# Ledger of designs, part 9: VHH binders against Trk system potassium uptake protein TrkA homolog 1 (trkA1)

Target 1, 124 residues: Trk system potassium uptake protein TrkA homolog 1 (trkA1), of Methanosarcina mazei (p0cw17r1to124)
Amino acid sequence: MKAVIIGAGEVGYHIAKALSPKNDVVIIDKDEEAAKRADELDVLVIEGNGANAEILSRVLQNADLLVAVTGVDEVNIVACMTAKLIMKNKNGWKDTKTIARVSNPDYIDSPVTSRAQVGVDLMI
Short names: E, the ipSAE of ESMFold2; O, the ipSAE of OpenDDE; V2, 0.75 times the mean of E and O plus 0.25 times the DockQ between their complexes.

## First folded at step 6 (VHH)

Design v2 (from t6, 13 letters changed; framework vhh_brivekimig_d4; at its last look DockQ between E and O 0.85; V2 from the best seeds 0.00; counts 0 for: unsure alone 64.9 < 65)
Fold by ESMFold2, look of step 6:
Structure v2 (fold): chain B 124 residues (1-124), chain A 122 residues (1-122)
Amino acid sequence: as target 1 above (124 residues)
Amino acid sequence: EVQLVESGGGVVQPGGSLRLSCAASGFTFSSYQMHWVRQAPGKGPEWVSSISRSGGSTLYADSVKGRFTISRDNSKNTLYLQMNSLRPEDTALYYCAKGYYTVSGTGYFDYSSQGTLVTVSS
């Protein structure tokens, strides 16, 4: 499978390490030191903003999974939302499943907001 | 110290094919992801393609997807770019690079090569 991981901190690094032996993995982090650390894995590393639409367009074709696990809830949610919007505009692309780490309970599903409406298939 | 030597460029008609090579020395080739970057006359550098250490993961610029194929042979310390269905817009000096890619322009690619010229013209 192909997985795109946003965030190369503790969580993202370990997910990438676990997936890399048997899967196609791309990991993205804007922090230079995090990107350098992830570069030791057999994955593709991009230093950049994982919520950036041009970066996401580059990496999402044929992706099965997008996992956004930065330390910033808003970046994680925006990355998933942007990914779903990109897929709506791309002929022939499969519907990548999106997972976002969200720690702030104000962003978790409520009567007013839904993760599905914002493009997040699963919040963790 | 680090050396990357590109070859395989030339003049080709639109629709033609070329295979570029990048011979690496002075570092442990199999420990680095590798990239192709190109620079057309009067333009800044443009990322073309990337490949992971083992070759198991690849990425391509939208402008070259389906036409170009990146590959590597770690036993020969060599990176390749197979370029098919070439267009005049592919005319550029092509470089290989080691390290991870940055899109902000503040990152670090370790460039130590002259490049190989690809000209696509009728």
Scores: ipSAE 0.489, ipTM 0.752, lowest interface PAE 1.9, mean pLDDT 85
Fold by OpenDDE, look of step 6:
Structure v2 (fold): chain B 124 residues (1-124), chain A 122 residues (1-122)
Amino acid sequence: as target 1 above (124 residues)
Amino acid sequence: EVQLVESGGGVVQPGGSLRLSCAASGFTFSSYQMHWVRQAPGKGPEWVSSISRSGGSTLYADSVKGRFTISRDNSKNTLYLQMNSLRPEDTALYYCAKGYYTVSGTGYFDYSSQGTLVTVSS
């Protein structure tokens, strides 16, 4: 499968490491040091904002999974949301399952809308 | 010293095919993700394609998806770009590069100094 990982911190790095031997993996991080560290893996590393629509558009085609696990809840949510919007705008693209790491109870317990409506299939 | 030497360019008609090669030396080729970048006359550099260390992961610019295929042979320290269904807009100097990708397209790439010229014209 193809997996897109947003965030090359502790969690993202290890997810990428685990998936890379048998999967197509792209990992995105805006932090230079995180990107450099991720570059030691057998993956494609992109230094940039993982919630950026241009970057996501370049990597989402045929993606089975997008896992947004930066340390910033809003970035993770926006990345998932943006990914779903891109997919809707691209005819013929397969559905990508979106997972967002969210720690703030405000987004979990009192969301403005359902998770699915904001493009998050699963929150962790 | 890092050396990247491209070859395989030439003149082709629209709809034609070319296969580019990039011979790498001066570094551990299998330890780096590799990329193809092109620069058309009067335009800035444009990212074309990327491939992971082992070749298990690939990416393509929208403009070349379905037409171009990136591959590599680590035993030969060589990067390849199969270009099919070529279009006039594919005319450019093609470079191979090592490193990880940045949105700006300029960061952390080690580019070849020469490139190989691809001209698509009727």
Scores: ipSAE 0.770, ipTM 0.897, lowest interface PAE 0.6, mean pLDDT 92
ESMFold2 (binder alone), look of step 6: mean pLDDT 78; pTM 0.786

Design v3 (from t6 with Q33E S50V D62T; framework vhh_8emy_2; at its last look DockQ between E and O 0.78; V2 from the best seeds 0.00; counts 0 for: pae O 9.4 > 2)
Fold by ESMFold2, look of step 6:
Structure v3 (fold): chain B 124 residues (1-124), chain A 122 residues (1-122)
Amino acid sequence: as target 1 above (124 residues)
Amino acid sequence: QVQLQESGGGLVQPGSSLRLSCAASGFTFSSYEMHWVRQAPGKGPEWVSVISRSGGSTLYATSVKGRFSISRDNPSKTLYLQMNSLRPEDSAVYYCAKGYYTVSGTGYFDYRGQGTQVTVSS
């Protein structure tokens, strides 16, 4: 499978390390030092903003999974939302499953907002 | 020190194919993802493709996807770009680079060789 991981901090790095032996992995972080740390893994490393639509359009080609695990809830949610919008507008692309790390309960417990409506298949 | 030597370019007609090679030395080739970047006259550099350390994963710029194929041979420390269905818009100097993709574009170009010229025209 192909997995795209947004956030090369401790969580993202270890997810990438666990997946890379048998899967195609792309990892993205805007912080140059975090991206450089991921360079030791056999994964594709992109330094950049993981919520950027141009970057997402390039990395989501044939992707099965998007995992957004930066330290910023809003970035994680926006990345998943943007990914779903990109895939909706592209003929023949896979419906990539989206997972977002969301720590703020206001984003989880809102009665007017469901995770599916904002493009997140699973919040963790 | 890092050395990269690109070859295989030429003058061809539209619809032709070319295969570019990049011979690497001065670093552990198999420890790095490798990239192709191209630069047309009067334009900034354009990222073309990347391949993972083992060669198992690849990405392409939208402008070349389906026409170009990147590959590597780690024992011979050589990177390749198979270029099919060439168009005049593909005319550029092609460079290989070690490292990882950066949206800023700044760091990757400091380790390029002299490049190899590809010209697609009648």
Scores: ipSAE 0.108, ipTM 0.484, lowest interface PAE 6.3, mean pLDDT 80
Fold by OpenDDE, look of step 6:
Structure v3 (fold): chain B 124 residues (1-124), chain A 122 residues (1-122)
Amino acid sequence: as target 1 above (124 residues)
Amino acid sequence: QVQLQESGGGLVQPGSSLRLSCAASGFTFSSYEMHWVRQAPGKGPEWVSVISRSGGSTLYATSVKGRFSISRDNPSKTLYLQMNSLRPEDSAVYYCAKGYYTVSGTGYFDYRGQGTQVTVSS
């Protein structure tokens, strides 16, 4: 499968490391040092904002999974949301499952905004 | 010493195909992702494509997606770029490079070759 990982920190790096031997992995991080560290893995590393629609549009084709695990909840949520939006506008693309790491209970327990509404299939 | 040598360029007509090669030496080729970049006269470098270490993952610039195909042979330490449906706007010097892609279009490349000229003209 193809996986897109947003965030090359501790969590993202390990996810990429685990997936890369048997999967196509793209990892995106805005931090140059984090990106450099990830470059040691058998993955494609993109230095940039993982919530950027242009970047996402380049990597989401045929993507089975997007995992947003930066240290910023909002970035993770926006990345998932943007990914879903892009998918809706692209005919013939796979339905990419989106996972977002979210630590703020305000986003998890919100009675107004469901996970699906914000383009997040799973919050972790 | 790290060396990258591109070849396979030439003058071709629109719609034709070319296959570029890049011979790598002086480093563990299979340990690094490899890129193709190009530069047209009067323009800055443009990122074209990247391939992961094993070759299992590839990415392309929007301008070449669907027409170009990057591949590699790690045992021979060679990088390839199959270019189909060539257009005049594809005319440039093509370089193979070691590094990673940045959103700004300026890839992080620590090494690149001397390049091979590709000219697409009727």
Scores: ipSAE 0.008, ipTM 0.245, lowest interface PAE 9.4, mean pLDDT 86
ESMFold2 (binder alone), look of step 6: mean pLDDT 81; pTM 0.816

Design v4 (from s31, 15 letters changed; framework vhh_8emy_2; at its last look DockQ between E and O 0.67; V2 from the best seeds 0.00; counts 0 for: pae E 4.6 > 2)
Fold by OpenDDE, look of step 6:
Structure v4 (fold): chain B 124 residues (1-124), chain A 127 residues (1-127)
Amino acid sequence: as target 1 above (124 residues)
Amino acid sequence: QVQLQESGGGLVQPGSSLRLSCAASGFTFSRYSMHWVRQAPGKGPEWVSSISSSGGYTLYADSVKGRFSISRDNPSKTLYLQMNSLRPEDSAVYYCAKGSYYTFDSSGYESGYFDYRGQGTQVTVSS
């Protein structure tokens, strides 16, 4: 499968490491050092904002999974939302499963909207 | 010392094919993503293609998608770019680059922090 990982920190790096032997993986991180570290894996590394729509548009084609696991909840959520929006606007692109790491209860316990409605299929 | 040496460029007609090579030395080639970037006269650098360390993942700019193919041979420490259906707008100096690519700003793609890039090879597509 094709996986997009947002965040090359501890969690993202290990996810990439686990997936990369048998999957096509791209990992995105704005931190240079994190990106450099990830470059040792069999992945494509993008140094940039993982919530950036242009970056996501480049990597999401036929993506099966997007895992946003930066240390910033908002980035993770926005990345997922943006990914879903991009996928809906592209003809012939399959739906990408989105996973966001979210720690802030303000986002987790919100009764206003479901996670799916905001483009997050799974919160972890 | 890290060295990257591009070759294979030349003057070709539209619709033709070229295969670029990049000979790498001075580092563990198989551990790094490699990239092709190009720069046309009067234009900024343009990302062309990327390949993961073992070759399991490839990525292409929209402008070359379907026409170009990036590959690598880790034992020989060589990066390749097969360029088919060449167009005049493909004319540029093509550079092989090591390391993390993609710094993106609102104005477009910039060559990220490449650790190194070669001297480039000239590709000219003209009738």
Scores: ipSAE 0.328, ipTM 0.672, lowest interface PAE 1.6, mean pLDDT 89
Fold by ESMFold2, look of step 6:
Structure v4 (fold): chain B 124 residues (1-124), chain A 127 residues (1-127)
Amino acid sequence: as target 1 above (124 residues)
Amino acid sequence: QVQLQESGGGLVQPGSSLRLSCAASGFTFSRYSMHWVRQAPGKGPEWVSSISSSGGYTLYADSVKGRFSISRDNPSKTLYLQMNSLRPEDSAVYYCAKGSYYTFDSSGYESGYFDYRGQGTQVTVSS
């Protein structure tokens, strides 16, 4: 499978390390040092903003999974939302599954808000 | 000592194909992502394509997507770029590179910043 990991901090690094032996992985972080650390893994590393639509457009074609695990809930949710919007406008692309790390309980599904409304298939 | 040597360039007509090669030595080739970058006269470097260390994930600049194909052979420590449907706009010196990829939007060029570049091979597509 092809997986896109946004955030190369502690969580993202370990997810990428766990997936890379049997999967094709790209990892994205705007922080140069985090990106350099990820170079030790069998993954493709991009230094850049993982919520940027131009970057996402390049990595999402034929991607099965996007996992947004930066330390900022809002960035993680926006990255998933942006990814779904990109895929909606791209004929022939698969519907990449989106997972966002969300630490603030106020953002987790409730009667008047849901992850489906913002393009997140799973919140963790 | 890292060494990268590109070959396979030449003078061709529009619509032609070329296959570039990059022979690598001085590092464990299979542990690093590899990239192609090009530079036309009077312009800054332009990122073309990237490939993960295993070869399983590939990325392309919009200007070449669908026409170029990056690949690698880890046992022979060789990186390739298959260039189809060549256009005059593809004329440049092509470099292979070891390192991280960056992108920045603007009226300028998408590019990557890399730890090391080879000497390059000239591709010229006449009109």
Scores: ipSAE 0.255, ipTM 0.592, lowest interface PAE 4.6, mean pLDDT 81
ESMFold2 (binder alone), look of step 6: mean pLDDT 81; pTM 0.830

## First folded at step 7 (VHH; framework vhh_8emy_2)

Design w1 (at its last look DockQ between E and O 0.71; V2 from the best seeds 0.71)
Fold by OpenDDE, look of step 7:
Structure w1 (fold): chain B 124 residues (1-124), chain A 126 residues (1-126)
Amino acid sequence: as target 1 above (124 residues)
Amino acid sequence: QVQLQESGGGLVQPGSSLRLSCAASGFTFSSYQMHWVRQAPGKGPEWVSSISRSGGSTLYADSVKGRFSISRDNPSKTLYLQMNSLRPEDSAVYYCAKGYYTFDSSGYESGYFDYRGQGTQVTVSS
């Protein structure tokens, strides 16, 4: 399968490492040092904002999974939402499963709407 | 010293095919993701394709998807770009590049490669 990972911190790095032997993996991080560390893996590493629609449009084709695990809840949610919108507007593309790491109780316990409505299939 | 040498370019008609090669030396080729970028006259550099260390992961610009194929042979330290169904808008100097790359808010930021070659000219014309 193809997986897109947003965030090359501790969690993202290890997810990429685990998936890379048998999967097509792209990892995105805006931090130069995190990107450099991820470059030691057998994956494609992009330095940039993982919630940016232009960047996501370049990597999401045929993606089975998007895992947004940066240290910022809002970035993870926006990345998932943006991914779903891109897939909806691109004819012939797969429906990408989206996973977002979210720790703020304001988003978990008192959301304005369901997670599915904002493009998040699973929160972790 | 790091060296990247592109070859395989030329003048061809629309609809034809070309295969570009990039010979690498002076570094551990298999330890780096590799890329193709191109630059047409009067335009800025455009990212074309990327491939991971082992070749298990690949990416393509929308403009070349379904037509171009990136591959690599690590034992011979060679990067390839198979270009099919060529169009006039594919005309450019093609460069192979080493290392990870960056995107700004509008897309690819050129110049964030560790190193790139001197390029090979591809001209598609009737």
Scores: ipSAE 0.736, ipTM 0.890, lowest interface PAE 0.6, mean pLDDT 92
Fold by ESMFold2, look of step 7:
Structure w1 (fold): chain B 124 residues (1-124), chain A 126 residues (1-126)
Amino acid sequence: as target 1 above (124 residues)
Amino acid sequence: QVQLQESGGGLVQPGSSLRLSCAASGFTFSSYQMHWVRQAPGKGPEWVSSISRSGGSTLYADSVKGRFSISRDNPSKTLYLQMNSLRPEDSAVYYCAKGYYTFDSSGYESGYFDYRGQGTQVTVSS
């Protein structure tokens, strides 16, 4: 399978490490030090803003999964929203499953109604 | 001293195939992801393809997907680009590059490389 991970902090790094032996993995982080650490793994690394539409367009073709796990809830939600918008505009692309880490309880509401409206298939 | 040497370019007709090679030295080749980038006269650089250190993960630009195939042979420290069904718009100087890609603070791709070779010319004309 192909997985795109946004955020190379502790959570993202370990997801990428766990997936990389058997899967096609791309990991994205805007922080230089995080990108350097992730570059030790057998994955593709991009240093940049994971909510950036040009970056997402480059990585999402044939992607099965997008996992946004930065330390910033808003980036995670926007990345998933942007990804869904990109996929709607691209014929023949997979319907990539989007997962966002959301820690602020004020953003955690009815999963069926609110998260679906913002393009997040699963909040964790 | 990091050295990258591209080869395999040439003048070909539309529909032809070419295989580009990139010979690497001066660094631990198997420890780095690698890329192909191309530049046509009067245009900015265009990212073509990327490959992870083992070759298990690859990415392709939309314009080349299905026609080009990136690969690497770590024992011989060589990166390859198989180019099939060549079109006139593929004409460019092709470069290989070492290291991960970066985008600048404004979100524009800056084309960050640790080192680039001299490139190899591919010309596709009727």
Scores: ipSAE 0.687, ipTM 0.841, lowest interface PAE 1.1, mean pLDDT 86
ESMFold2 (binder alone), look of step 7: mean pLDDT 79; pTM 0.784

Design w2 (at its last look DockQ between E and O 0.70; V2 from the best seeds 0.65)
Fold by ESMFold2, look of step 7:
Structure w2 (fold): chain B 124 residues (1-124), chain A 123 residues (1-123)
Amino acid sequence: as target 1 above (124 residues)
Amino acid sequence: QVQLQESGGGLVQPGSSLRLSCAASGFTFSSYQMHWVRQAPGKGPEWVSSISRSGGSTLYADSVKGRFSISRDNPSKTLYLQMNSLRPEDSAVYYCAKGYYTVSTGTGYFDYRGQGTQVTVSS
C-alpha cells in the first residue's frame, strides 16, 4: 500500500517507521529538524507545508491512506479536505482514505458537524 | 566533494525513449533519497521524480506518470530515469539531486549540483 503522512513529530515518525518496511511511504513536515530526523527512515521526505495543494498533488496519486498528525488541528483538517478536493478532480485516481488527529473538542465530530463534510474519514 | 554527473540526454523524435544516468561520488549514496528535476528554456525548475534510499518508494509528477520510471543501483552509486513516449514538452535540461526535497526555497541551485543533461524532443 501507499501511505502519505503529514507531520513528522513523535506520532508521524513512528507511524512512518512502522509502515516503511513493507509499504510505500511519504512523510511531510514543514520543520527542518523534523524532516532531517525522518530522512533517516527508508521513506520519501518532503520539507514543506503538508496542507499545500501542490505538495499534496505530488504525493496523492495512487495513495491508499493520508494520515495527518501534525500538532496543529487546522493543518490536519485542511490537509484532509484539500486531499479530497484534489482527488475529486482527477480521473482514475483512487479515493484515498483520510485520517486526522484532532485534539480540540470544538472540531470533533458531532451531530451538528460531520467529519465527512470536511473530508476527514476518521478523527484521531 | 559531493559530485553528481548526469548523462544520457540527446536529440530524439516524439515517441522515443531515453535513459538518463546520474553518477554519484563524494557521499554515501545509499543513505540518501534522490530526485530528478528538469528545467526547460525560460522556465523555473520542475520536479520530475523521487526515489527512497532503497528504491522501495517512488513519486512522479503528473506530467510524466506512466511514461517515466526512476530507479537506482546502490552498489554502483547510480541513479536512473527511464523516459518513454517522449513528448516535445519533455525537452529540458535534467538534473539529479541529493537528499530530501524542500518546497519553498528560492535560494539558487543548492539541490542541483551537476551540469545536467540536455533532452530535446523535436519532430
Scores: ipSAE 0.541, ipTM 0.779, lowest interface PAE 1.7, mean pLDDT 85
Fold by OpenDDE, look of step 7:
Structure w2 (fold): chain B 124 residues (1-124), chain A 123 residues (1-123)
Amino acid sequence: as target 1 above (124 residues)
Amino acid sequence: QVQLQESGGGLVQPGSSLRLSCAASGFTFSSYQMHWVRQAPGKGPEWVSSISRSGGSTLYADSVKGRFSISRDNPSKTLYLQMNSLRPEDSAVYYCAKGYYTVSTGTGYFDYRGQGTQVTVSS
């Protein structure tokens, strides 16, 4: 399968490491040092904002999974939302499942709407 | 020292195919993701395609998606670009590049690239 990982921190790095031997993996991080460390893996590394629509449009085709696990809840949520919106406008693309790491109780306990409505299939 | 030498370019008609090669030396080829970039006269560099260390992951610019295919042979330290259904707008100097990809600028960060090979598509 093809997996897009947003965030090359501790969690993202290890997810990429685990998936890369048998899967097509792209990892995105805006931090240069994190991107350099991720380059040690057998993956494609992109330095940039993982919630940027232009970047996501370049990598989401045929993607089975998007995992947003940066240290910023808002970035993870917006990345998932943006991914779903992009897919709505593209014909012939796979249905990409979205996973967002969210730690803030404001988003978990009292959300404005359901996860599905904001393009998040799973929160972790 | 690091060396990248492109070859395979030429003058072809629209709809034709070309296969570019890049011979690498002076570094551990299999330890780096590799890239193709191109530059047309009067235009800035344009990212074309990227491939992971083992070749298991590939990316393409929208302008070449479905027409171009990137591959690599690590034992011979060679990078390839198969170009099908060529168009006049594909005319450019094509460069083999070493480094990691940065899409924030529309291109990549490459610590080294070759001298390039000229591709001209014209009727």
Scores: ipSAE 0.719, ipTM 0.882, lowest interface PAE 0.7, mean pLDDT 93
ESMFold2 (binder alone), look of step 7: mean pLDDT 83; pTM 0.835

Design w3 (from t6 with Y101F; at its last look DockQ between E and O 0.87; V2 from the best seeds 0.00; counts 0 for: pae E 2.7 > 2)
Fold by ESMFold2, look of step 7:
Structure w3 (fold): chain B 124 residues (1-124), chain A 122 residues (1-122)
Amino acid sequence: as target 1 above (124 residues)
Amino acid sequence: QVQLQESGGGLVQPGSSLRLSCAASGFTFSSYQMHWVRQAPGKGPEWVSSISRSGGSTLYADSVKGRFSISRDNPSKTLYLQMNSLRPEDSAVYYCAKGYFTVSGTGYFDYRGQGTQVTVSS
C-alpha cells in the first residue's frame, strides 16, 4: 500500500511511523522542523505545501490513500479536493482514498454540502 | 565531511540507456533518503528522482517516470540511476544529493561533487 500524509505534526508523524514498516509512505509538511523530525522515519519526506497541485501530482501516482492531518482544516480539505481533481484529470491513475482531519464544527454537518462532493471520502 | 561522487555519464544517441552511480562517503549513507537532480545550462536545478533510506519508497518526476529507475545499495554506500529511452531534453549535469525535498520538491539538496554530464544528441 502507498500512503501520502499531509502534515507532520503529532498526528501525521505517528500515522507515518505506524505505516512505514509495511507500506510505501510519503509525508509532506511546509514546516522545516516538522519535516526534519519526520526524516528519521523510513519514509519519503517533502518540505512543502501539501495542498499544492504540483507536489500532489508528484506523490499521488499509484497512491492508495491520502491523509490530510495538518492543524489547518482548510488546508486539509483543499488537499483532498485538489487530489480528487488531479485524479479526474489523469487517465490511468488510481482513485486515491482521501481522509481529512476537520476540527471546526462549521464544516462537519452541512445540509447543503456533501464531503464527497468536496473530494473528502472521510472526515475525522 | 560529506562526499558524493557521480559517474557513468556520457554522450549517447536518443533512445540509448545509461546507468549513473553515486559513491557516498563521510556520512551514514543508510540513514538518509537520497535524490538525483539535474541541471541543464542556463537553468536552475530540476529534481529527477528520490528514494527512501531503505529503498522501499521511490518517486519520479513526470518527465522521467517509466524511463528512469532509482535504486541504492546501502552496504556499498552507492546510489544508482538507470536511465532508459534517453531523449535530448534529458541532457544535463546529474548530481546526487542527500536529505529531503524543500519548497515544492526543489532546492534542498547538497551537491558535493562535480556531477556527471549526460548528453543526448542526434
Scores: ipSAE 0.370, ipTM 0.687, lowest interface PAE 2.7, mean pLDDT 84
Fold by OpenDDE, look of step 7:
Structure w3 (fold): chain B 124 residues (1-124), chain A 122 residues (1-122)
Amino acid sequence: as target 1 above (124 residues)
Amino acid sequence: QVQLQESGGGLVQPGSSLRLSCAASGFTFSSYQMHWVRQAPGKGPEWVSSISRSGGSTLYADSVKGRFSISRDNPSKTLYLQMNSLRPEDSAVYYCAKGYFTVSGTGYFDYRGQGTQVTVSS
């Protein structure tokens, strides 16, 4: 399968490491040092904002999974939402499942709408 | 020292095919993701394609998707770009590079070759 990982921190790095031997993996991080560390893996590394629509549009084709696990809840949510919006405008692309790491109770306990409505299939 | 040497460019008609090669030396080729970028006259550099260390992951610019194919042979330290259904707008100097992408997708490349000229014209 193809997986897009947003965030090359501790969690993202290890997810990429686990998936890379048997899967097509792209990992995105805005931090140069994190990107540099991830470059030691058998993956494609992009230094940039994982919620950027231009970057996501380049990598999401045929993606089975998007995992947003940066240290910033808003980035993770926006990345998932942006991914779903991009997919709506593209024909012939796979349905990418989106996972967002979210820790802020403001987003978990008192959300404005359902996770699915904001493009998040699963929150972790 | 690091060396990247592109070859395979030339003058061809629209609809034709070319295969570019990049011979790498001076570094552990299999330890780096590799890229093709191109630059047309009067335009800035444009990212074309990328490939992971083992070749298991590839990416393409929308402008070449479905027409170009990137591959690599790690034992011979060679990067390839198969270009099919060539168009006049594909005319540019093509470079192979090592490094990783930046925000704009133009790439952070710590080294690239001298390039090979591709001209598509009727």
Scores: ipSAE 0.655, ipTM 0.860, lowest interface PAE 0.7, mean pLDDT 92
ESMFold2 (binder alone), look of step 7: mean pLDDT 82; pTM 0.838

